# Ledger of designs, part 3: miniprotein binders against Glycine-N-acyltransferase-like protein 3 (Glyatl3)

Target 1, 290 residues: Glycine-N-acyltransferase-like protein 3 (Glyatl3), of Mus musculus (Mouse) (e9q5l8)
Amino acid sequence: MLVLKCSTKLFILENMLKSHFPESLKVYGAVMNINRGNPFQKEVVLDSWPNFKVIITRREREAETDNLDHYTNAYAVFYKDIRAYQQLLEEHDVINWDQVFQIQGLQSELYAASKAVAKARLLDLDINLASFKAVHFSPVSSVPDHSFLTGPTPRLTYLSVSDADLLNRTWSRGGNQQCLRYLANLIACFPSVCVRDEKGNPVSWGITDQFATMCHGYTLPDHRRKGYSRLVALTLARKLQSRGFPSQGNVLDDNLASINLLKSVQAEFLPCRFHRLILTPAAFSRQAHL

## First folded at step 18 (miniprotein)

Design R4 (from U1k, 60 letters changed)
Fold by OpenDDE base, look of step 20:
Parts: sequence; C-alpha cells; structure tokens
Structure R4 (fold): chain B 290 residues (1-290), chain A 80 residues (1-80)
Amino acid sequence: as target 1 above (290 residues)
Amino acid sequence: SEPVEVYVVLELPNGKTTYYIFEVSPEMSVREVLEFIAEFFGLDPSKFRLTFDGEPLPLDQPLSDLGIEPGAELRVERKE
C-alpha cells in the first residue's frame, strides 16, 4: 500500500487517469478535488507508483468519522488489473471494515472482487449493490436556454447549507441525519445550482459530490415541466466544465424521467455502468437505515 | 486566493434579465471579469460595463480591491 501525498505526483496522477476514461472517471473526479484544496479531506491509495495497477480514493484517517455515514465513508476504485485490486483490498488498513461505507466504480468486476475479499477475511457484512447508467455531458458550447427566467424571479443561484434539510427530505437516498450532514458538506465544498422562487425558496436544484459527480438533481412537483431540470443540469455541467472537471452523472435504469431529460440535453450514455456497493457490518445492521 | 462566486445579472437585448453564477478570481481585473462574462454570453465586452451596487466598476482594478465578496451581485449593463 502506498498513500500518495506528493502534490506533484498527485497532479501527474490526475493526467494519467485521463487516458483511462471512462472507467477512471470516479477516481478522476476525486483526485481533481483532492488537488484543488481537498475540501473533503480525501487521499489516494495505490499499489505502486508510477505504474499503478489499482487506485483507491478514501477519506483521510484523520478526518472526522461517523461509523454510520456511508455517504462520507466512500471509496472510489479504478483498476487495470482486478487481481491487483483484490490484493490491495486484502492489505491491512486500506479499507476500514468496521464502518458502514461504500465502494464506487465504473467497472463490473468491482462487486465480485469486493465480495470475495470480504468473504476471505471472514467478515460478516451485508453488501448492497446498485448499478446505474453512467452519463457524461459533452462540452456545453451554448448558454443554456434561460429565456423563461424573466424578471427578478425565479432566480438561478446556488444552494446554501441551510437548504440541506430540503434536499435530505427529497433525495431518495436521504432522510437521515448522516445524509443531512453529508449534504450540508457537499453544498459547502462543491458546486451547486439552484432555482429559487419569489420567496427565495429552492424549487429546483443540482449538486455535485466528492467525486465531482452530479449526484442529485430535483425539481419540486409543483414546479415541474417548466424546464428547470434541464436548466439546472446544463448549468451545473457547464460550471464543472469551466473548472476543468468532466460533467458526469448516474441514473437508474427505471428512472425514465431522468433518462429522458438526459437524452434531451444530449448527454452521452457511457458504455460502462456505475456500480455502488454499500457495505454494512453486522454490528451496524440494525442502525443503518439505508 | 481562492475563487469566489459572483451573481451576475445581465439584461439581454430582448429586455429580459438573466441571472448566472460565475466563479472568478479576486485578483482578476474588472476588465478580465467583464470579458469573461461577455464571452460566455457571446457579447462584445466593449459595449458593456460591470456595475456593483449601481456604480460602475473601474476596469483596471482587481475585484479584491473593490470589496467584491462571495455572493456579490454584479450587473452587466450596456454602455450608453
């Protein structure tokens, strides 16, 4: 195990990962954020340098930790060799197996390999797998159509930390205190877009996460079919791109509304899928309301 | 210095007002910011001015010297 702390090497790594798109996109996003102030206190773990076979991004050990917060306790993985990934995962202190956490990646073998290691280590874990379509936005060359935003309202702004509660209540993955804290941190650390009504209340929004992924977008039911979701998505994508980030997202196969939206904005559906593993130690199974 | 987000208000030729968020470096001059915004909207920067609190911003000064803070509302107005 190698923890890469050198800023120069981290910058080199960022460039190296570009040659492994799209499978490296999650790790790439994390590394980009690490290299840009590291507001989410993450680090990079490798098997070797410079010719790594596997890379894992993780929360720093020194960072504040909630054992129940799998949102924050998130690992992104990219591997050139699945065996190298398994070997690295078997090493001591690479993964904190005593927490609720998640592993994310854009490679299909990630689940089987992770499960095999957990089994080999005789860990009593519940592993929940979710698979998504992965999408990427092409460079937004034109200004998003905002012609419908006339007058002082509605306004296109960004989210405030105070808006985290609303997001927590509306996000399908939310509804708990861990998520509330996580969302507040995302809003504080990373780009967001928000359409606000005349009263300043959020009516449509999008956020990005520690992997530079557009991880959540929502429009209130009463404000749907006004083009807000499209505006938010394109604006957020453009914001990411202006900063040199790829604009990437994920969507469930059964989320037809979002799929249609993505098609309408000419998002590229990637050949690889996004895989998210949530690993719950047996000791926390009763407390982890996923 | 870390980039700051500014709230940009632009009156479009059609009379509609649009709102956008831009990330700018405090060290950027008003000219650079205006050019950046104008380019973004496909406008000729020479035909516009940047205003804050109703006053035109001097072109050759950095935003940091003008008290522009995160979340500040900047307006892009046509020059008379």
Scores: ipSAE 0.018, ipTM 0.341, lowest interface PAE 6.2, mean pLDDT 90
Fold by ESMFold2, look of step 18:
Structure R4 (fold): chain B 290 residues (1-290), chain A 80 residues (1-80)
Amino acid sequence: as target 1 above (290 residues)
Amino acid sequence: SEPVEVYVVLELPNGKTTYYIFEVSPEMSVREVLEFIAEFFGLDPSKFRLTFDGEPLPLDQPLSDLGIEPGAELRVERKE
């Protein structure tokens, strides 16, 4: 394996990944964040340079301080050759298999290949697969106006880390200490948009994760159908686009409200799916949160 | 001092305007306020200025020195 440390090579890699969209988007987002201060302490592992066949982004080993935190300890994968992926995944010290962690990617063989490697290594792991529609926002050329809202003039802010508790309580996979810390770190490190009420309480928001993916778009039930979700999504997408990030997201097939929102803002549904694996060693099974 | 709510006014491509409410601190410089708003909306702050009552605000002065009070309308305007 090679660990790509050189800033010049990492910038070159960022540009090379563009020619492999959409499949490279998760790795691309991670590399962009690495090249912009590296707030999640990540690094890039490849099979060879410059003629790579597989890329894995991972947390630096020194940063992996909680074996149950699969939210933070997530690997993004892009491969040109599935066999190269399997070979790299099997190499010593590429993957820390002694924790609860995620593998993420936009390629259909990811689950089967990862499972085959785990079995070949005789690892006692549970692997939970989730699969999503993958989306990309069309260019947002102007600041949204408030004319489509049916409520009072929105009070726009960023989220603060003190808001992480609310996000943790409202996220479907939240409600635990690992997720709370993860959300606080996302808020501290990456773009967000928040609409607040007159008393300063968050009522609608959206955040960006370590892969530059828009996530956890949410509006409190009592504040729905006022246009806040649309305002938040468009504002965050424009902010990401202005910085050159892909404004990408993922949505469950049965989340019709979110799918309809995405259609209403002319988001593009990509010809691939997002795959998220949560890998849980038997030693941690009773304590892990999915 | 206490933060104040201001109306941030922006011109849309169709020539109409929109506005949003932001909280700012009176101690913030005009530069800091402009950078905050511009980056929030994905605008390049070097291409814009803030105006109040039709006049460009000096970048290196705090809002408190300029008489900006609650409910003030601050316009984000492209530099000509």
Scores: ipSAE 0.353, ipTM 0.777, lowest interface PAE 3.1, mean pLDDT 89

## First folded at step 21 (miniprotein; from R2 with V4I E73T)

Design M1
Fold by OpenDDE base, look of step 21:
Structure M1 (fold): chain B 290 residues (1-290), chain A 80 residues (1-80)
Amino acid sequence: as target 1 above (290 residues)
Amino acid sequence: SEPIEVYVVLTVPDGRETEYIFEVSPEMSVREVLEFIAEFFGLDPSKFRLTFDGEPLPLDQPLSDLGIEPGATLRIERKE
C-alpha cells in the first residue's frame, strides 16, 4: 500500500480521476476535500503511483475515531482492476476491520469483491448492501430561476452545528449519537443550505458529505409543496459547482418523491449505481445502529 | 453587532425578479456580502454588484457605514 501525502501528487491525482468519471466520482469528491484543507482528516491509499489500479480514501489513523461510527469510518473506492482492489484490501492496515465502517463506490463489483476478502480473512462480520441511483447536476452559468417558489420569501442560510440535532431526528439514517456527531461535523466542514422560517428554525435543508456528495436533503412536512426542496437542491448544487466540485447525489429506487424532484431540476442520472456497504463486526452487532 | 436580515432581489434572465432573505453582519463589507450571496446562486461575484436604492454600493465599506438597516432591500445586478 501507498499513502499519498504529497500535495503535488494529490493535486495530480485529482486531475487524473476526472478521466474516470463517473465511476471515480466518490473518490474524486473525497480527494477534492483532502486538497482543500482536509477538514475531515482523510487520506488516500493506493496500490501504486502514478499508475494506480485502485484508490481508497479513508479517515486518517490519527483522527479521532468511534468504532461504532460507520458514517465517519467511511471508505470510498475506485478501481481500474477489481483484482487490484481485492489485493489492496487484503493488505494489513488498509481497512480497519475492527470498526463498524462503510465502503462506498460507483462500481457494481465492489460488494462481491469486498465480501470475498472478508470471507477469505475469516472475519465474522455482517455486510449490508444498499444500491442507489447516482445523479449529477450539470453546471449552470445563468442566474437561477426560482420562480417555482410559492409562499413567503425564503430565508437562505447555511446550517449551523446547532441544527444537527434536528437533522439527526429527521434523517432516515440518523437517530443515534454517532450520526449526530457526524452531521455536526459535516455541517462544520462542508457546504450546506438551509431555508429558515421567520423564527429562524430550519424548515428545509441540504448537506454535503466528506465525498462532496449531496447526501441528505429534507423539508419538514408542514413546509412541503412550496418548492423548498427544489430550491435547496439547486442552491447546494450551484454552491458546489462554484467551488469547482461536481454536484452529485444518490437516491433510492423507491424514493419516488426524490426521483421526481431530481427529474424536475434536470439532474442527470448516471449509468453507474452508487453502492454502499456497511460492515459490522460481530463484536459490535448488538450496539451498531444502521 | 447582531446579524441583520436583508432582502435580496435577483433578476432572472427574462427580467422577472425573485426575492430572498439573507442574514448578514452589518460589519461585513459589501464585497463580503456579495460573495456570500453569489455563492448561493453560483455566480461569479466579480461580474455582479450590489445596489441599494438604485445606487451601487462601494465594495470595501461595511454595510453599517452605508445605512443598510434590517429589512433593507438590496439588488444583485450584473455589471454593465
Scores: ipSAE 0.762, ipTM 0.924, lowest interface PAE 0.5, mean pLDDT 94
Fold by ESMFold2, look of step 21:
Structure M1 (fold): chain B 290 residues (1-290), chain A 80 residues (1-80)
Amino acid sequence: as target 1 above (290 residues)
Amino acid sequence: SEPIEVYVVLTVPDGRETEYIFEVSPEMSVREVLEFIAEFFGLDPSKFRLTFDGEPLPLDQPLSDLGIEPGATLRIERKE
């Protein structure tokens, strides 16, 4: 096991990950953020260097302060060899198993392998799997054309941390104190786009997470059908692309509105799926619902 | 000084125009405003300029020194 601390090697790794797209995209986004100020206090774990077979990004242990915050306590995984992934986790303390956390990746064996590791370590865990379409925005032109808008001239801005409560109330995964803190941290650390009304209230927005994934694109019901969702998505994608970030996203199969938006902007639906595991130790099952 | 709202107009390659409202500080230099808008849209600021009333704005001057008031229309244009 190696914890890759050297800035030079981390920049080399960032470039190496590009040759493994799409499967490496989550790890790639995390590594890019690590290399650009590391605002989410993450680190990279490998089996070996430079000839790695598995990469895991994780929160630095000193930064883990809430064992119930599975949003922040998220691991991104990329492997070239599933057995190397299993072996790394079985033989080393890569994962803090004494918390509620997530494992994320773009490879189909992730769930079965992670479950096998938990069994081998004699852990009593509940593992909740969600599977998503994975998407990547095509390169957008250098000059935006947002002439599709209807209604009043949009007031473009970024989200502020004070907007986190509204995001928490409108996100399907939200509504709790851990998510509120998580969203506030995402807004403080990563790019966002927001349309506001005349009174300064957010009416449409999109944010970026710790893996450089575009997420929580939302338009208030009374402000829909004005082109705001398209404006927000294209603006955020262009902003990320201009900084060299992947412009990636995930969408549930039954979220037809988001799928239609993504098709309308000709986003590329990837030949792999996004897998998100939420792992809850038995000791935390009572508290995981609070 | 209080922030002001300005209209920002962009011209796309086919000649059509689109318009947005941005909140800026009057103390911001033209350079800072150009970089803010360009950054927001992912544009290379070295390839664009800001104009007001048909005139390119001097990069090193604050908006307040150039007669730019709340509700002013600024244009961000490709230099060609």
Scores: ipSAE 0.583, ipTM 0.860, lowest interface PAE 1.5, mean pLDDT 89
Fold by ESMFold2, fold request of step 23:
Structure M1 (fold): chain B 290 residues (1-290), chain A 80 residues (1-80)
Amino acid sequence: as target 1 above (290 residues)
Amino acid sequence: SEPIEVYVVLTVPDGRETEYIFEVSPEMSVREVLEFIAEFFGLDPSKFRLTFDGEPLPLDQPLSDLGIEPGATLRIERKE
C-alpha cells in the first residue's frame, strides 16, 4: 500500500488518469480537487508507483468525524486489474470498515469484488447498490443565452451555504443532518449555479461534488418548463470545462426528465455505468440514512 | 455596503446578445467585477472589457466612484 502525498507525483497522476477515461473519471475528479486546495481533505492510495494497477481516493482518517456520514466518507476506485483491487482492499488500513460509507466507480466488478472482501473478512455489513447511467457534457463553447427562457431576465448567483436547508429538503437523498452538513460543504467548496427569483429565493440550481460530478440539478415545481434547468446545466458544465474538469454526471434510469434534458443538450451517455455502494455495518443499521 | 443588482449584457460568438442580472458590491473594482462575471461563465477575463453607457470602465476604480447604481446596465465585450 502506498499513500501518494508528493505534489509532483499527484500532478503526474492527474495526467496519467486521462488515458483511462471513462473508467477513471471519479478518481480523476477527486485527484483534481486534491491538487486544487484539497478542500475535502482526501488522499490517494495505490498498490504501487508509478506502475499502479489500483487507485483509491479516500478521506484522511483525521477528517472522518461522523461515522454516519456516508456522503462525505466516500471512496472512489479505479482498477486495471480486479485482483489487485481485492488484494489492496485486504490490507486493514485502506478502508475504515467501522462507519457507514460509500464505495463508488465506473467499473462493473466493483460491487462483487467489494462484497467478496467484506465476506472474507467476516464483516457484518449491508451493502446497498445503486446503478446509474454515466454521462458527460459535450464541449460548451459559448455562454448560454436566455432565448429559450419564457420569463424575466434571470438572476444568476452561486449558491450560499444558507441555501443548504432548501437543497436538503428537495434532494431525494436528503432530509437528515449528515446530508445537510454535506450539502453546505459542497456549496462552500465547489462550483454551483443558481437562478433566483426577484425576492432572492433559489428557484433552480446545480452543484458539484467532491468527485467533480454535477449533482442535485433541481428546479422548484412552480418554476419548471421555463428553461432554467437547461440554463443551469449548461452554465455549470461550461464553468467546469473552463477549469479542465470533465463535466460528468450520473442519472437514474427512471429519471426521465433529467434524461430528456441531457439528450436535449447533446450530453453523451458513456459506455459504462456508475456504481454506488453504501456499506452499513449492522451496529449502525438503525441510525443510517441511505 | 449593501450589494446592488446590475444587468450584464454579453455577446455570444454568433453575435447574439444575452442578458443576466448579477449582484455586485459597490466597493468592487471594475477588474474584480469583470473577473467575477467572466469566472462565473468560464470566460478568460483578459480577453474582455467592461463598458457602461458606451464607455470603457477603468479597471482599477471601484464601481461607487463611477456612478454605477442599482439597475445599471454593464456590458462585457471582447477587446479585439
Scores: ipSAE 0.654, ipTM 0.884, lowest interface PAE 0.9, mean pLDDT 90
Fold by OpenDDE base, fold request of step 23:
Structure M1 (fold): chain B 290 residues (1-290), chain A 80 residues (1-80)
Amino acid sequence: as target 1 above (290 residues)
Amino acid sequence: SEPIEVYVVLTVPDGRETEYIFEVSPEMSVREVLEFIAEFFGLDPSKFRLTFDGEPLPLDQPLSDLGIEPGATLRIERKE
């Protein structure tokens, strides 16, 4: 394996990944964040340079780690050759198999290949697979039209780290201490948007993750049907685009409300799906929060 | 000083106006405020200006020096 530390090469890599859209989008987002201060302390692992066949983004080994925090312990993968991915994954120092972690990507063979490697290494772990529709927003340079808004004048802000508890309680993927810390880090490190009420309480919000993905958006039940979810989605997408990031998101097939929202804001559904693997070593099976 | 809320009016492509509330520090320069707001709308701040009471605000002065008070209405306008 190669760990790519050279800043020049990392910028070259960022540009190279553009030619492999949409499948490289997750890795691309991670690399962009690495190249822009690296607030989430990630690094890039390759099989070869410059003609790589596989790229994996991971948390730096020097970074503080919680073995139960699969939100933070998340790898993004892009491969030109699935065999090259398996070969790289088989190397002992690429993946930390002694923690609860995620593997994410936009390629369908990711699950089978990862499972095969785990089996070959005689690892006792559970793999949970979730598959999503992947979406992105086309860049728009015109002034945004938010005429769909109803009700009082919206108060637009960023999220505060102090808001992480509310997010943790309302996010379907949350409800544990690891997620709380993860959300706080996301708010601190990456773009967010929040609509607040007159008292300053969050009523609608959106966040981005370490892969520059709009990973969560929510509007409180009492504040729905005012256009806030649409406003949040558009605003967050615009923020990402203004910084040169692609605006990408994921949605479950059965989440009709979110699908309709995405359609209403003219999001483009990608031909590839988002795949998220959560890998849980047997030693953590009773402690892990999925 | 404590952050203040300002109303921001944006003109949409069809000429209609939309209004937002932003929390800003009075110590922020007009430039910083413009950049802050422009990011929410995905606008290039170099192509826009902030106006107050019909007058362009100077970029390098803090809001506090310009008499911008809580509840003031600012307009984002495209430069001619």
Scores: ipSAE 0.789, ipTM 0.933, lowest interface PAE 0.5, mean pLDDT 95
Fold by OpenDDE base, look of step 22:
Structure M1 (fold): chain B 290 residues (1-290), chain A 80 residues (1-80)
Amino acid sequence: as target 1 above (290 residues)
Amino acid sequence: SEPIEVYVVLTVPDGRETEYIFEVSPEMSVREVLEFIAEFFGLDPSKFRLTFDGEPLPLDQPLSDLGIEPGATLRIERKE
């Protein structure tokens, strides 16, 4: 394996990944964040340079880790050759198999290949696979048009780390301490949008993750049907685009509300699906939250 | 000073307006406020200006010196 540390090479890599859209989008988002201050302390692992066949982004080994935090212990993968991915994954120092972690990618073979390696290594772990529709926002208008708003004048702010608790309680994937810390870190590191009420409480919000993905958006029940979700989505998308990031998201097939929202803002549904593997070693099976 | 809320009106090319509330410090310069709003919406601040009561605001003066009070309405518009 190669750990790519050279800033020049990392910039070159960022450009190289553009030619492999949409399948490289997760890795691309991670690399962009790495190249822009690296607030999430990630690094790039490759099989070779410059003609790589597989790329994996991971948390730096020197970074603080929680063995139960698969949110933070997340790998993004892009491969030109599935065999090269398996070969890289088989290397001892590429993946930390002694933690709860996740592997993300936009390629369908990712699950089978990862499972095969785990089996070959005789690892006793559970693999939970979730598959999503992947979406991308087209370039938004030069000037925001939010005439669809029907409620009172929205109070717009960023999220504060102090808001993480509310997010943790409302996010379907939240409800544990690992997620709370993860969300606080996301808020601190990456773009967010928040609509607040007259008391300053968050009523609608959106955040981005370490892969530059719009990973969570929510509007409190009492504040729905005012256009806030659309406002948040479009604002966040525009913000990402203004910084040169693709505006990407994922949605479950059965999440009709979110699908309808995405359609209403003319988001593009990508031909590839988003795959998320959560790998739980047997030693953590009793403690892990999925 | 404590932050104040200001109303910010954006006008789209077809003339429609949308209003937002932002929290800003009275000590912030017009430039800083413009940059803040522009960054929030992903706009290029160099292409926009802030106006108050129909007059362009000077970039290098703080809001407090310009009579911007809590609840004031500012307009962000594209430069000609």
Scores: ipSAE 0.720, ipTM 0.900, lowest interface PAE 0.6, mean pLDDT 95

Design M1
Fold by ESMFold2, look of step 22:
Structure M1 (fold): chain B 290 residues (1-290), chain A 80 residues (1-80)
Amino acid sequence: as target 1 above (290 residues)
Amino acid sequence: SEPIEVYVVLTVPDGRETEYIFEVSPEMSVREVLEFIAEFFGLDPSKFRLTFDGEPLPLDQPLSDLGIEPGATLRIERKE
């Protein structure tokens, strides 16, 4: 097990990961953020260097301040050999198993392999799998052309941390203090695009996460059909691309509105799926089950 | 001082224009405003300029010295 700390090696790794797209995209985004100020306090773990078969990005242990914040406590995984992934996790303390956390990746064996590791380590965990379409924005032209807008002239800005409450209330999985803190941290650390009304309230937005994933795109119902969702998505994608980041995201199969938006901007649906595991120790999930 | 809203216009090669509203501070230099707007759209600020009433704005002067009032229309355009 290696924790890769050398900045020269981390920049070499960033370039090496490009040859493994799309499967390496989540790890690639995390490594790019690590190499650009590391605002989310993450680190890279490998089985070997330079000929790695497994790479995992994780939060630095001193940054893990809330055992229940599984959105922040997320591990991105890329492997060339699933057996090497299993072996690394079985033989070393790569993952902090004493918290609620996520494992994320773009490879289909991730769930079965992670479950096998938990079993081999005699861990009593609940593992919830969600699977998503994975998408990537095509290269965006150097000059924006937002002629599709039909509503009032948009007031463009970034989100501020105070806007996190609105995002929390409109997020289907949100509405609690942990999600509020997570969203506030994303806004504070990573790029966003926002359209505001005349009172300064957000009406359409998109953010990015610790893996450079474009996420939480939303337009308030009363402000739809003005082109704002398309404006936000294209603007955020262009900004990411100008900084050399992947402009990638995930969408649930049943989110037809988002799928249609992505098709309308000619986003590319990747030949792989995004897999998100939420792992909950039994001590945290022991409630009456009906 | 209090931020002002300005209109920012981009002209695409076929002559169509798109318009946006940004908040800026009157104390910001033209350079700072250009960098803010260009960065927002993922543009290289070294390849663009801001104009007002058809004239390029001097980069090292604050907006307040240049008659830029709330509701003013600024144009961001490629300088080549």
Scores: ipSAE 0.587, ipTM 0.859, lowest interface PAE 1.4, mean pLDDT 89
Fold by OpenDDE base, fold request of step 23:
Structure M1 (fold): chain B 290 residues (1-290), chain A 80 residues (1-80)
Amino acid sequence: as target 1 above (290 residues)
Amino acid sequence: SEPIEVYVVLTVPDGRETEYIFEVSPEMSVREVLEFIAEFFGLDPSKFRLTFDGEPLPLDQPLSDLGIEPGATLRIERKE
């Protein structure tokens, strides 16, 4: 195990990961955030340098932790060799197996390999797998055209940390205290877009996560069909691109509304899928929210 | 001072105008406001300017010194 702390090497790594798109995009996003102030306190673990076969991004050990917060306790993985990934995962102190956590990546073997390691280590844990379509936005127009808007003049703002409660209540994966804290942290650390009503209340929004992924977008039911979702998506994508980030997202296969939205903005559906593992130790099985 | 809402007009290539509302602090300089707005539109702020009542706004002055009141309409346009 090698923890890469050298800033120069981290920037080199960022460039190296570009040659492995699209499979490296999750790790790439995390590394970019690490290299730009590291507001989410993450670090990079490798098997070797400079010729790494596997890279894992993780929360720093010194960072505040909640054993139940799998949103924050999230690892991104990219591997050139699946065996190298398994070997790294078997090493001590690479993964914190005593927490509820996530493993994320864009490679199909990730689940089987992770499960095999867990089994080999005789760990009593549940692994929940979710698979998504992965998408990437092409460079947006240099001059935005939002003529598709049909509602009143949109009030564009960033999200405030005080808005986290609303997000937590409306997000299908939210509704718990861990998610509330996570969302508040995302809003504080990373780009967001919000359309507000005349009273200043959020009516449509989008956020990015520690992997520089557009991880959540939502429009309140009473404010749909006005073009806000498209506005939010394009605005957020443009913000990411203006900062040199790829604009990437994920969508469930059965989320037809979001798929149609993505098609309408000419998002590219990647050949690889996004895989998210949630690993729950038996000790937390009754307490964890998935 | 409390933030104020301003209307921002962006002209698209075909000449149509699109309008947005932004919340800004009166103490913000024109530069800061331009950068803030430009980020939403993915524009290079160095290539654009803000105008009020047809006149370009000076970059280094706060909105409050320029008579920008709540509900004022600003235009973001490309520099010549």
Scores: ipSAE 0.433, ipTM 0.805, lowest interface PAE 0.9, mean pLDDT 93
Fold by ESMFold2, fold request of step 23:
Structure M1 (fold): chain B 290 residues (1-290), chain A 80 residues (1-80)
Amino acid sequence: as target 1 above (290 residues)
Amino acid sequence: SEPIEVYVVLTVPDGRETEYIFEVSPEMSVREVLEFIAEFFGLDPSKFRLTFDGEPLPLDQPLSDLGIEPGATLRIERKE
């Protein structure tokens, strides 16, 4: 097991990960953020350097202050060899198993291998799997115009931390204190786009997470079908691209509105799926919010 | 001082114009406003200038010194 601390090696790693897209995209986003101020206090774990077979990004232990905050305490995984992933986790203390947490990745064997590790370590926990289409925006070469909008001139801004309460209330997996703090931290640390009404209230928005994933796109029901979601998505994608990020995201198979939006902006549906595992130890099963 | 709303007009590559409303502080310099708007859209601010009523704005002056009132239209234009 090796924890990469050297800034030179971390920048080399960032470049090496590009040759493994799309499967490395979540690890790539985390490494980019580590190299740009490390606002989520993460570190990189490898099996070996420079000829790695497994890369895992994790929170530093001193940053893990809430055992129920699986939104923030999430691991991103990329492997060239699934057996090496399994063995690294079995033989070393890579993961803090004494919390509710997530494992995320773009490779299909992630769930089965992680479950096998939990079994081998005799852990008493539940693993909830969600699977998503993975998408990537094509290069956005122009500032989005408002010709497709059907209302007044949009008021564009960034989200502020005080807007986190609204995001927490409108997200189906939100509505709890852990998610509120997580969303506030994402807004404080990472790019966003927001359309506001005349009173300054958010009516349409999108943010990015600790893995540089475009996420939480939403338009309030009374403000839909005005083109705001398209404006937000394209503006955020261009902003990310201008900073060198790949402008990638995830979408549930049954979210037809978002799928149709992505098709309308000619986003690429990648030849892989996003896998999100939420792991809940029995000790936390009554307190956890999934 | 209280923020003001301004209209910001940009030209897209095919020659059409697009318009958005931004909230800015009157104390912001022209340079700060240009950098804010350009960064928001992922543009290189060194390649653009800000104009008002057809005239380039002096980069080192605050908006409050330049007669820019709420509802003013500013243009962000590529330098040649």
Scores: ipSAE 0.595, ipTM 0.861, lowest interface PAE 1.3, mean pLDDT 91

